# Ledger of designs, part 23: VHH binders against RCC1 domain-containing protein 1 (RCCD1)

Target 1, 376 residues: RCC1 domain-containing protein 1 (RCCD1), of Homo sapiens (Human) (a6ned2)
Amino acid sequence: MAEERPGAWFGFGFCGFGQELGSGRGRQVHSPSPLRAGVDICRVSASWSYTAFVTRGGRLELSGSASGAAGRCKDAWASEGLLAVLRAGPGPEALLQVWAAESALRGEPLWAQNVVPEAEGEDDPAGEAQAGRLPLLPCARAYVSPRAPFYRPLAPELRARQLELGAEHALLLDAAGQVFSWGGGRHGQLGHGTLEAELEPRLLEALQGLVMAEVAAGGWHSVCVSETGDIYIWGWNESGQLALPTRNLAEDGETVAREATELNEDGSQVKRTGGAEDGAPAPFIAVQPFPALLDLPMGSDAVKASCGSRHTAVVTRTGELYTWGWGKYGQLGHEDTTSLDRPRRVEYFVDKQLQVKAVTCGPWNTYVYAVEKGKS
Below, E stands for the ipSAE of ESMFold2; O stands for the ipSAE of OpenDDE; V2 stands for 0.75 times the mean of E and O plus 0.25 times the DockQ between their complexes.

## First folded at step 9 (VHH; framework vhh_7mjh_2)

Design f1 (from d2 with T107Y; at its last look DockQ between E and O 0.02; V2 from the best seeds 0.00; counts 0 for: pae O 6.0 > 2, placed apart)
Fold by OpenDDE, look of step 9:
Structure f1 (fold): chain B 376 residues (1-376), chain A 125 residues (1-125)
Amino acid sequence: as target 1 above (376 residues)
Amino acid sequence: EVQLVESGGGLVQPGGSLRLSCAASGFTFSSYAMSWVRQAPGKGLEWIGRIYTSGSTSYNPSLKSLVTISRDNSKNTLYLQMNSLRAEDTATYYCAREEYTDILTGYSSYGMDVWGQGTTVTVSS
C-alpha cells in the first residue's frame, strides 16, 4: 500500500472577511497559500463570506464572517445564509442539522433530522460507496437546500451519487453516470438547449451514451467530467467561465493593449495600421445552452472539477490544476487578477512539485488539496 | 454607471446614535439585496447585516441589538440606524450590493459586487 504522502490544503482568492486562505493579511490572495499546518482537513466548503473546514477527527471550524466550532461532524456544506452539518449519531445514524450561518453554531439549529444511511447493498464489493457529500444526504434520497424547505426529497429511481447546487439550478450525477438538471434555466445552465426552467430533474439528453464521473455547478454554469477525462461545459459565459470567447474580456484586452502601446517613449503615435484582414469577428458566446466539449491544453485528461460563481477549476489526471473565468480577486491562482476565457495552468503547484488531488471552489475563492510528487 | 454613495458618517459621542444612508444609482435597486459592512482601522471586514428584496433583514448577532437596516426603494436608498455607539464601532462603513439575489425568495448569494467609497464613523468622547 503506497504510503499516502501527507497532503496539504491551499487557498487563494477573496478573503475580505478573514476566511482562511493561508498566511496572508489582505482581502485577497492571488497565489496559492498553504492553510494552517497540522490540521488534518478532509472537507472544505466555502460560501462567499465564510468557509467551513471539517477535520478527519470530526471537528468543524468556521472561518470568516461566521465563527464557531463543533465536534462529531462528518460533513458540512456552507451557503451564505445557511450551514448544513452532518453529525455522527450514537449509532449508524447521522444527524443532519441546518444552522443559520450567523449563529456561529450556537444555540439550536433551525432544522434537524435523523438520516439513516442506506445499507450498502451486499453486491457491490468494489463500490467504495462514496457516501454522498453534502448537499446530497447519505441516503441519496434527498438533498439539503439553502432555501426552505431545507429538506428536498429525490426520487429513488434517480440513484443519486453526487449532487451540486448552483445559484438557481441543481446537477445530479446518478450511479450509472447519467446527468440530470433542474431549476432555473435562463442562463442555459440546465444544458437542455433551452432557457426554460425545469421543475423536476431532467436527463441531459446531449450526454446520453456517455458516462460521467463528476459534476460541478457554478453560479450560472455547469461542468461534467467523463470517465475518459473529457470536459463538458455549458451555461453562462459572461466572464469566460466556459473557456469560450467572451466579449467582455476581448474589450478589456484591447484597452490594456492600447494603453500599453501608447506609452512608447518618443511621442510618435505609431498608428499600427494593422491590416484588419476581414476575418469574421470571432463569435463571442454569452450563453451555451448545450454541453460543449472543452479541450485542455496538451490534451490532458480531467478527473476533478469545481465551479465558483464565475470561475472554473479542473484537476488533470497528472495532478495539474487549470483555472479560467473571473479572476478579479485572484481566485484563479495566477498571481494576478486577470480574468481568462481559456484554461490556464496554475504554475505554483508545478513549481513546488506538488500533485493536485482535489479542488473546491467558493464563489470568489479556490481551495486545493495537493501532495508532494513522488520521487520517481 | 452603477454606483453606491454612503453618507451620514462623522464624529459621535459614546452612547450616541447615527443614521447612515446609501444612495444607489445605475441599477434597479429594488431587485437586489443590500448589505452593510464595516472596517475598523487595522482590522478586516465585518459584516453588519443584510436586507433582502423582500424587506426581511439578517444581522450579525454581535451587532443585532445595536443596528437596524432599512430600505426605501422609491428613493433608491439603503439605511443603517446605529444606537448606543461605542469606541469599538469606529470604522469606515460601506454599503454593498449583493451580486445575486433570488427573485423568488429574495435571498442573496455569491458576494457583494458593488461597493461604495465608504463613510467614516468615529466614536470618541
Scores: ipSAE 0.578, ipTM 0.832, lowest interface PAE 1.0, mean pLDDT 88
Fold by ESMFold2, look of step 9:
Structure f1 (fold): chain B 376 residues (1-376), chain A 125 residues (1-125)
Amino acid sequence: as target 1 above (376 residues)
Amino acid sequence: EVQLVESGGGLVQPGGSLRLSCAASGFTFSSYAMSWVRQAPGKGLEWIGRIYTSGSTSYNPSLKSLVTISRDNSKNTLYLQMNSLRAEDTATYYCAREEYTDILTGYSSYGMDVWGQGTTVTVSS
């Protein structure tokens, strides 16, 4: 039997300002819910209080604290105060606009500039998705910042392919698979072994010799994925967003009490939990200032990553979604508000026979593109 | 334990005034921007305004003439003064701690991670 591969977007996590996340009811959605069925969405970009949706046909729509629409849009990037929009211009150049988020796309943008379109090359696929999206501009020679000056040039020798902005830092992936970081570093999110800020892009020397295929920047943590599917992660871990042991989650009194009750038949210590191979407690990591290799529990091959303020999501080569970190708005998609310091598969997609193809995290929510599995 | 506790809600007649308080504990209050947010029954959240660590404020334009936010860092307390109250101002009022940044992404809210349980204000004759 022939099976169609319909694709749909799903959302979960915080939606208290009226952001569309499936049903759109309440303040939080704790399991994936389908949204905008039948709409060919090619970009989702979310901030705390609103989400921008761009269709392949060029329609931009805002949902949440800001509501509005515009046409002829090729891409959008949302921050809480500012929305960057890439539109078709009157000539061959594209038009980059920065809008006040509260304007809801009415009136005039705060700032606009014509920018050079994506350069044509021997390996540039015609009509397919562009390599790199906002904040990286199509020419890969600049990026848009949500703070003036909005247009930020990049040195041409960087040969940028992808650029992601966290709350206080930037990650850049170059054409050779090298990673650069800059900005604030006080949570170890730059990955250079110190907590010092960097004003200019600085190569992550700890990753030299490896070819990276994907980068993701969270509030104060960073992720990259190698071409062979390995995950490297660094930065802040107070909420378990690195999937490394954190004291806040290991010392959950609710967990200890339940375990002690089952083991406490003879009156022994009620706060003891199982440890490492020899029973000793594992070390806790609050900040990881160098890239750490992270193994997934099922498949080891990751292909995509995205980060929110305090959570991380990864898509595997076989179409599974894993999430971890702060989950109190339900942004991990596990039908609860539990935070995790270990990767956990989002079972909804497995249960619905869906292959996850893309993930985009807002600061406190998660959006996922998935297709029906073909017959295996 | 990080905690926010609102107080001062109650029944007010139209045209009246009310001052809400938010007591903060378990964190360095003076290092965080703080917001007031409200939710009318059956409706979504509505942001009222914020006060920065500097003491400067930003307000929802539709509410700016009706509200004043202040803070007292020595008492770890956030305040909301509301005047000329209307029936549409009936809501649960929350204080919230903001995630804020002023580096690469500019000075903007990155969300709210700590909320109080809220205090209810009812405006009716």
Scores: ipSAE 0.610, ipTM 0.840, lowest interface PAE 1.6, mean pLDDT 83
ESMFold2 (binder alone), look of step 9: mean pLDDT 82; pTM 0.811
ESMFold2, look of step 10: ipSAE 0.530; ipTM 0.797
ESMFold2 (binder alone), look of step 10: mean pLDDT 82; pTM 0.808
OpenDDE, look of step 10: ipSAE 0.552; ipTM 0.820
ESMFold2, look of step 11: ipSAE 0.600; ipTM 0.831
ESMFold2 (binder alone), look of step 11: mean pLDDT 82; pTM 0.807
OpenDDE, look of step 11: ipSAE 0.059; ipTM 0.393
ESMFold2, look of step 12: ipSAE 0.574; ipTM 0.817
ESMFold2 (binder alone), look of step 12: mean pLDDT 82; pTM 0.810
OpenDDE, look of step 12: ipSAE 0.020; ipTM 0.319

Design f2 (from d2 with T107I; at its last look DockQ between E and O 0.67; V2 from the best seeds 0.00; counts 0 for: pae O 2.4 > 2)
Fold by ESMFold2, look of step 9:
Structure f2 (fold): chain B 376 residues (1-376), chain A 125 residues (1-125)
Amino acid sequence: as target 1 above (376 residues)
Amino acid sequence: EVQLVESGGGLVQPGGSLRLSCAASGFTFSSYAMSWVRQAPGKGLEWIGRIYTSGSTSYNPSLKSLVTISRDNSKNTLYLQMNSLRAEDTATYYCAREEYTDILTGISSYGMDVWGQGTTVTVSS
């Protein structure tokens, strides 16, 4: 496989601290714009005020409130207070470093530890590990946390394949396609039908029988994508980030609103606004504590997802990008600052005849890798 | 609705001091980390510092010796004390609400969703 395709990374959304995001004019970019630095970027990890770029050659570059560069980098993961970097060491082990974001790559890291490669059978040294990229470590037996203790062990029987951190919670995808969640649950982002926190990974029983291929964690919402292309989404919806009706958008164009609370069979709360001209309240959902199936327009199949603080982005099997949620910094990529509680295709890529291959969201911006159609 | 209002800006001499205030309304102020951010004419945003719900602070290293952030939860007010002001500190100063995070989960900041309109500080002799 040639991982490097003739294509480019594009950015949109908040860039007020100087993050590279297309043209970078002003504080935000409302339409996808090609990035102007570097050419062989293989990892983008964005925080609120800065973005980390890792090139195929092992170069780490920071853009925004933090700047600088370093070599021999295998991976990076950015949070507002901390930058985690996985570097090649002098020996066969990799070196995990944690830097304070404000002084990243200068002086000494806050913490560093050698990490061992996955040891799986004597006759399978080249076997692919189940480990994804940071914050999951290559051994798949631990992850890096933005708060000390930075090294967090995982039970080996979980057999983690992917791990994503939201603002207050974690999602783990295992080798069998099952999903676990833990951490804060006050907005239903754990998906267990309650708002209670979980100290340890807990299986999402509502997804049993399904095989998930991807997980994504937002500020206070969660997404997973099945191997068959179905999207399951749960958590906080005050900004429309679940693509379910929200109070603010359900009230658009109404003169009077009223709220009444009901519970769905799955434990989610349904609230009604009283602004409809027919006298019937318009429904909205503030919190969805159980996974909900989300259909994309035209029945499109999803293959990848990424979440920011209050927005969601999904890539389809045919290379289209859909976004929804809070859009006031332009992070939805629709040439405006409108928030949406429904999926909308980002037309820029269609108009430019580009196929989207990857998406990664920072809290309030969106980065997209796309290639020319007919080359993938 | 949720609102932040800065005050205390104005003209000040080089070497002088100034305390800016930010009055918060429409939300539970004590439950949110708060930040100060400034923008000099013709430049991008520059983060000054953050104060957490605990009262702990974190500062931009280039400004750490010049500023102090405090909060008074009983008055729903955020403060920025600036000392030894220089002409380069001329800017519009904004307060901003950071997204609420549960400190126990280890995630500290996820961005800012509410901004004030700003207060202008001019340092001129």
Scores: ipSAE 0.491, ipTM 0.780, lowest interface PAE 2.4, mean pLDDT 83
Fold by OpenDDE, look of step 9:
Structure f2 (fold): chain B 376 residues (1-376), chain A 125 residues (1-125)
Amino acid sequence: as target 1 above (376 residues)
Amino acid sequence: EVQLVESGGGLVQPGGSLRLSCAASGFTFSSYAMSWVRQAPGKGLEWIGRIYTSGSTSYNPSLKSLVTISRDNSKNTLYLQMNSLRAEDTATYYCAREEYTDILTGISSYGMDVWGQGTTVTVSS
C-alpha cells in the first residue's frame, strides 16, 4: 500500500468576504497559499462569497459571507444562495439537506430528504464506485439544483457518474463515459453546435465514440477530459477561458504594449512603421459551440479539470496545474491579475516540489490539493 | 465606460436614517441585478442585499429589518434606505453590479464585477 503522501490544500483568487484562501491578507490572493494546517479537508466547494470545507472526520465548516459548522457531513455543495449538505444517517441512508446560505446552518433546512444509496451491484469489479459527488446524489438518480425545485430527478437510463452545473447548464458524465448536456445554450456551452436551449439531457454527438473521464462546467463554458488525457472545451470565450484567441485580450495587450513603448527615455517617438504585413487577422473566437480539442504545452495529458465563472484549471498526469481565462482576482495563481487565452503552468507547485492531485474552482477563486513529490 | 457612483454618505446620529444612491452608467442598468455591500474599518466585506431585475429583493438576515433596497430603471439609479442606524453601521458602502443575471428569473448566479468607489457612512453621537 503506497503510503499516501501527506497533502495540503491551497487557495488563490478572490476572498473579499473572508473566504479562507490561506494566510493572505486582503481581498485577493494572487499566489497559491496553504489553507489552515492540521485540518484534514477532503472536500472543497466554493461559491462566490463563501466556501464550504468538509473534513474527513465529517465536519462541515463555512468560510466567508456565510459562517457555521455542522457534524456528520459526507459532502457539501455551495451555491451563492443555497448550500446542499449530505449528512450521514444512523444507517446506510444519507440525509440530504438544503440550506439557505445565509442561515449559517442554523435553524431548519429549507428542504430535506432521505437518500438511499443504490446497492453497489455485485458486478462492478472496480470496487471504488466513486459515490457521486454533490450536486449529484449518491443514488445517481437525481441531483440538487440551486433553484427550486431543489430535487431534480434523472432518467435511470442516464446512469450518471458525475454531474457539474454551470450558470445555466448542466453536464452529465455517464458510466460509459458519454457526456450529456442540457439547459441554456446561448453561449454555446451545451456543445451541440447550436445556441438553443435543451430542456432534457442531450447526448453530445461530437464526442460520440470517445470515452470521457471527467467533466467540468463553468459559467458559460464546458470542459471534458478523456481517459486518454485529451481536453475538449467549448462555450463562451470572452475572457480566454477556452484557451482560444479572444479579442478582449488582444486589445488589452496592444494597449499595454503601446504604453510600455511610449515610456522610452529620450522622447523620440519611434514611429514604428508597422509594415502592414498582410497577415490575415488571427481569428478571434467568442463562441465555440462544438467541443474543440485543446493541447497543453509539451503534450501533457490531463486527468482533472475544473471551471470557474470565466477561468479553467487542469491537472496533468504528472501533477502540474495549468490555468487560463479570466485572472482579475488572481484566480489563475500566476502572482498577477492578468487574463490569459493560453494555458499557463502554475509555477508555485513546481518550485515547491508539489504534485497537484485535485483542483476545484469557485467562480472567482481556485482551490488545489497537492502532495509532496516523492524523493525519487 | 461602465461606472457606478455612490452618494449620500455622511455623518448621522444613532437612531437616524440615511438614503444612499448609486448612479449607473455605461451599461443597460435594467438588465442587471444590483447589490449593496459595506466594509467597516478593519473588517471584511459584508453583503447587505440585492435587487433583481424583476424588482424582487433579497437581504442579509442580520440587516433585513434595517435596510430597504430599491431601484429606478428610468434614472439608472440604485437606492439603499437605512433606518435606526447604529455605531456598528459605520462603514464604506458600495454598490455593485452582478456579473451574471438569469434572463428568465432575474437571479444573479455569480459575483459582482463592477463596483463603485464607495460612500462613507459614519454613525456617531
Scores: ipSAE 0.261, ipTM 0.679, lowest interface PAE 2.4, mean pLDDT 86
ESMFold2 (binder alone), look of step 9: mean pLDDT 82; pTM 0.804

Design f3 (from d2 with I103S L104E; at its last look DockQ between E and O 0.64; V2 from the best seeds 0.00; counts 0 for: pae O 6.8 > 2)
Fold by ESMFold2, look of step 9:
Structure f3 (fold): chain B 376 residues (1-376), chain A 125 residues (1-125)
Amino acid sequence: as target 1 above (376 residues)
Amino acid sequence: EVQLVESGGGLVQPGGSLRLSCAASGFTFSSYAMSWVRQAPGKGLEWIGRIYTSGSTSYNPSLKSLVTISRDNSKNTLYLQMNSLRAEDTATYYCAREEYTDSETGTSSYGMDVWGQGTTVTVSS
């Protein structure tokens, strides 16, 4: 029988508060570095100054500006001001705790409530769970907010499968593969073609007829991935986080996708950024308020996405990792601090013969789960 | 060019006081929450406190009895007043601009994208 190699977590980007991303790197790590060996991490949730790690054995450990550990942890979700923890209780119900980050896991939480247990799909031969990870609760009927009220009901007809929170907005993926957004919209992050805020979940009509498999939310941008591997992305692009042409990066020469070469009258060459049917440069895009289709190099299919404050990471079906956006802390993983408005493969994993299986971004760092490529 | 420049560091006796300044340029200072962060020799960064656009403040609980943050939007300047200084307060002190932080909207801090060069404070006899 075939043998699956054990995996490991890697980290890169900002770690100035002592977050684990690799030893001896000071305030930032520019190339993927393996995390502690022998720990079976199943969840990474990172905020600006600290990261929460959850193991399959139920240990929660905090690294960075917050420290501490706890047992019987099923899931954790970190924001800068608040840590949400889902813990196993003595009975079948789980306990949702919300902690102020500065006193996390010490004394009493700000708020706690027993919640319904996760459904494991008892009648489903595939054993699929019905609920996603925090901030979506296991019952899929509520989610955790970083601001009071911490427990926020969702209409049952939404049938939520995944929920992701950006800095000012929310994305919800339902059981049918449809996407809803709400919250702040001033940077186009809601995807409705306007910059208006939405108080309640609103269906992304531009995606009707498509079945989405994943959503991700960043500072002021949004991503979803279809079941067929297409990427749709919208919102703020002044740091190149949409992989669309941006003025801030075009002058550095990093926006060379669709580059056109022209000859002068004397036969010398000039280069221009391309993208228009008449050969004119494509316009710079500061805000994209409608979903835009993004193609990865060589037509690679995406399966996972994650967003930080101003960067985006995507995992392909073949185990490659692509990153783009603001890179000044090294969170793009390219051994430099260069920002990009086009997808670039993180070569570390290719060079090490590793297949990337998962990615999760903190606001200014990136954590990646990868396995050795199979041999049998 | 977006820039933050700290000043006012130096040698001070234990029990003494010191006022640090941070001059901001190249952006609309009054539109951003601002933080002070310090780094003691051989240690990681430690957040000191933040001042919001409203002038309200929030402090690291372990430091709140020692520090006061203020701002003067007419001078584009952030201040850190430190009192009753101890040897353990020896550090390089940085000012930083926060992203996405605004007490009026309730937006949580999502990080800092602009830092000053730092000013060094030494508390020693």
Scores: ipSAE 0.618, ipTM 0.835, lowest interface PAE 1.6, mean pLDDT 84
Fold by OpenDDE, look of step 9:
Structure f3 (fold): chain B 376 residues (1-376), chain A 125 residues (1-125)
Amino acid sequence: as target 1 above (376 residues)
Amino acid sequence: EVQLVESGGGLVQPGGSLRLSCAASGFTFSSYAMSWVRQAPGKGLEWIGRIYTSGSTSYNPSLKSLVTISRDNSKNTLYLQMNSLRAEDTATYYCAREEYTDSETGTSSYGMDVWGQGTTVTVSS
């Protein structure tokens, strides 16, 4: 049994409501900060204004705009309006509860239902039936929606393994590694080559023949990671969240470059007559309605992905964290508030000789689980 | 340049009323939902309420009876009317632009992308 290396959770980004991101003071944390020592956190789910932490001991704690605690919790999923909690029942049954976030887990839930886990079919030798993480229910036949109706059934034929919710869309990964999407499509986040909404789960045809291992949904963009470590990304790119060139960042870069060039030592404004070399303006991509293949620097393989409102985080097979997109609140972890339209490695974990194992993004913050690198 | 500028803050007596303004520039104001947020000294941010592009409003339940949010699109201005002010309402008040405002149905749950510098309200006898 490989001795589980001691791990810790780290957080960075927006914490204006007092969300726990570590020891940092203020409204923002721009570099990874370790969360409270001694708490064995196994699940993190962050909304904009509060974060839910679930411990291995089954304790749920809320931090930020919402406060409260509950016991016998297996999983939690946080949205601004609603908190979904999966509680252990007296038997094999689980109890799903939906709470108003403002209730601080006090009183009665808005909604509750018993959930029976699907009997592990005998034939899956890989015993770690990754019990579907919220918002997917353990039975994989339904998911929790942040909007009424809170319980949404899934067709049994979908064989859902993972489900992620964006602002207006859903991504589903099935047992065969196929990806389905539905909901709003006006930002291209569905990946079907159109901007039209889909009312029902539709198979992403562009990914046919490929086996996906993971999906992530941001505000208006989508990511999947193949079993081979390839990243596919599509949807909205206003802030560079697709790691594609954006107009907004190009304009900001030119203004900074102009300001830096004007300060020659001798006070003379060198009018660089930038000869307009006729280079066709690099095409800016605002919307990518089809999955685009994204290469990480050095040809690194991805294994995990998570998305915020307008940023993306990816964990490599070697345990490196790459982030890109909107960085206004430090949610990219590069000790600044700069937005990026290219993947950048978070150096903190490298410098600290940590191997990143997991990442989960809130809308404006990022949480990371990392372990100490084994002494080779 | 996209900018929000709050005004109207100051000293007010308990039980008094105050109207805050937020002037928007550098973007199409009418196309965005807007929110008010406040921060009391030593406390975190507190959401006050939102006004949608349609003019409909949503409020923090704890503050609903005390605040009214309105907008004048012709003036690119957001307003916060506060009544029956208490010492606990002492805070810096911020206006913020919603990230995406084309729908009242939840895209705003991801927060606000542009903030003003804030205006300070002090409620003291």
Scores: ipSAE 0.015, ipTM 0.366, lowest interface PAE 6.8, mean pLDDT 85
ESMFold2 (binder alone), look of step 9: mean pLDDT 81; pTM 0.797

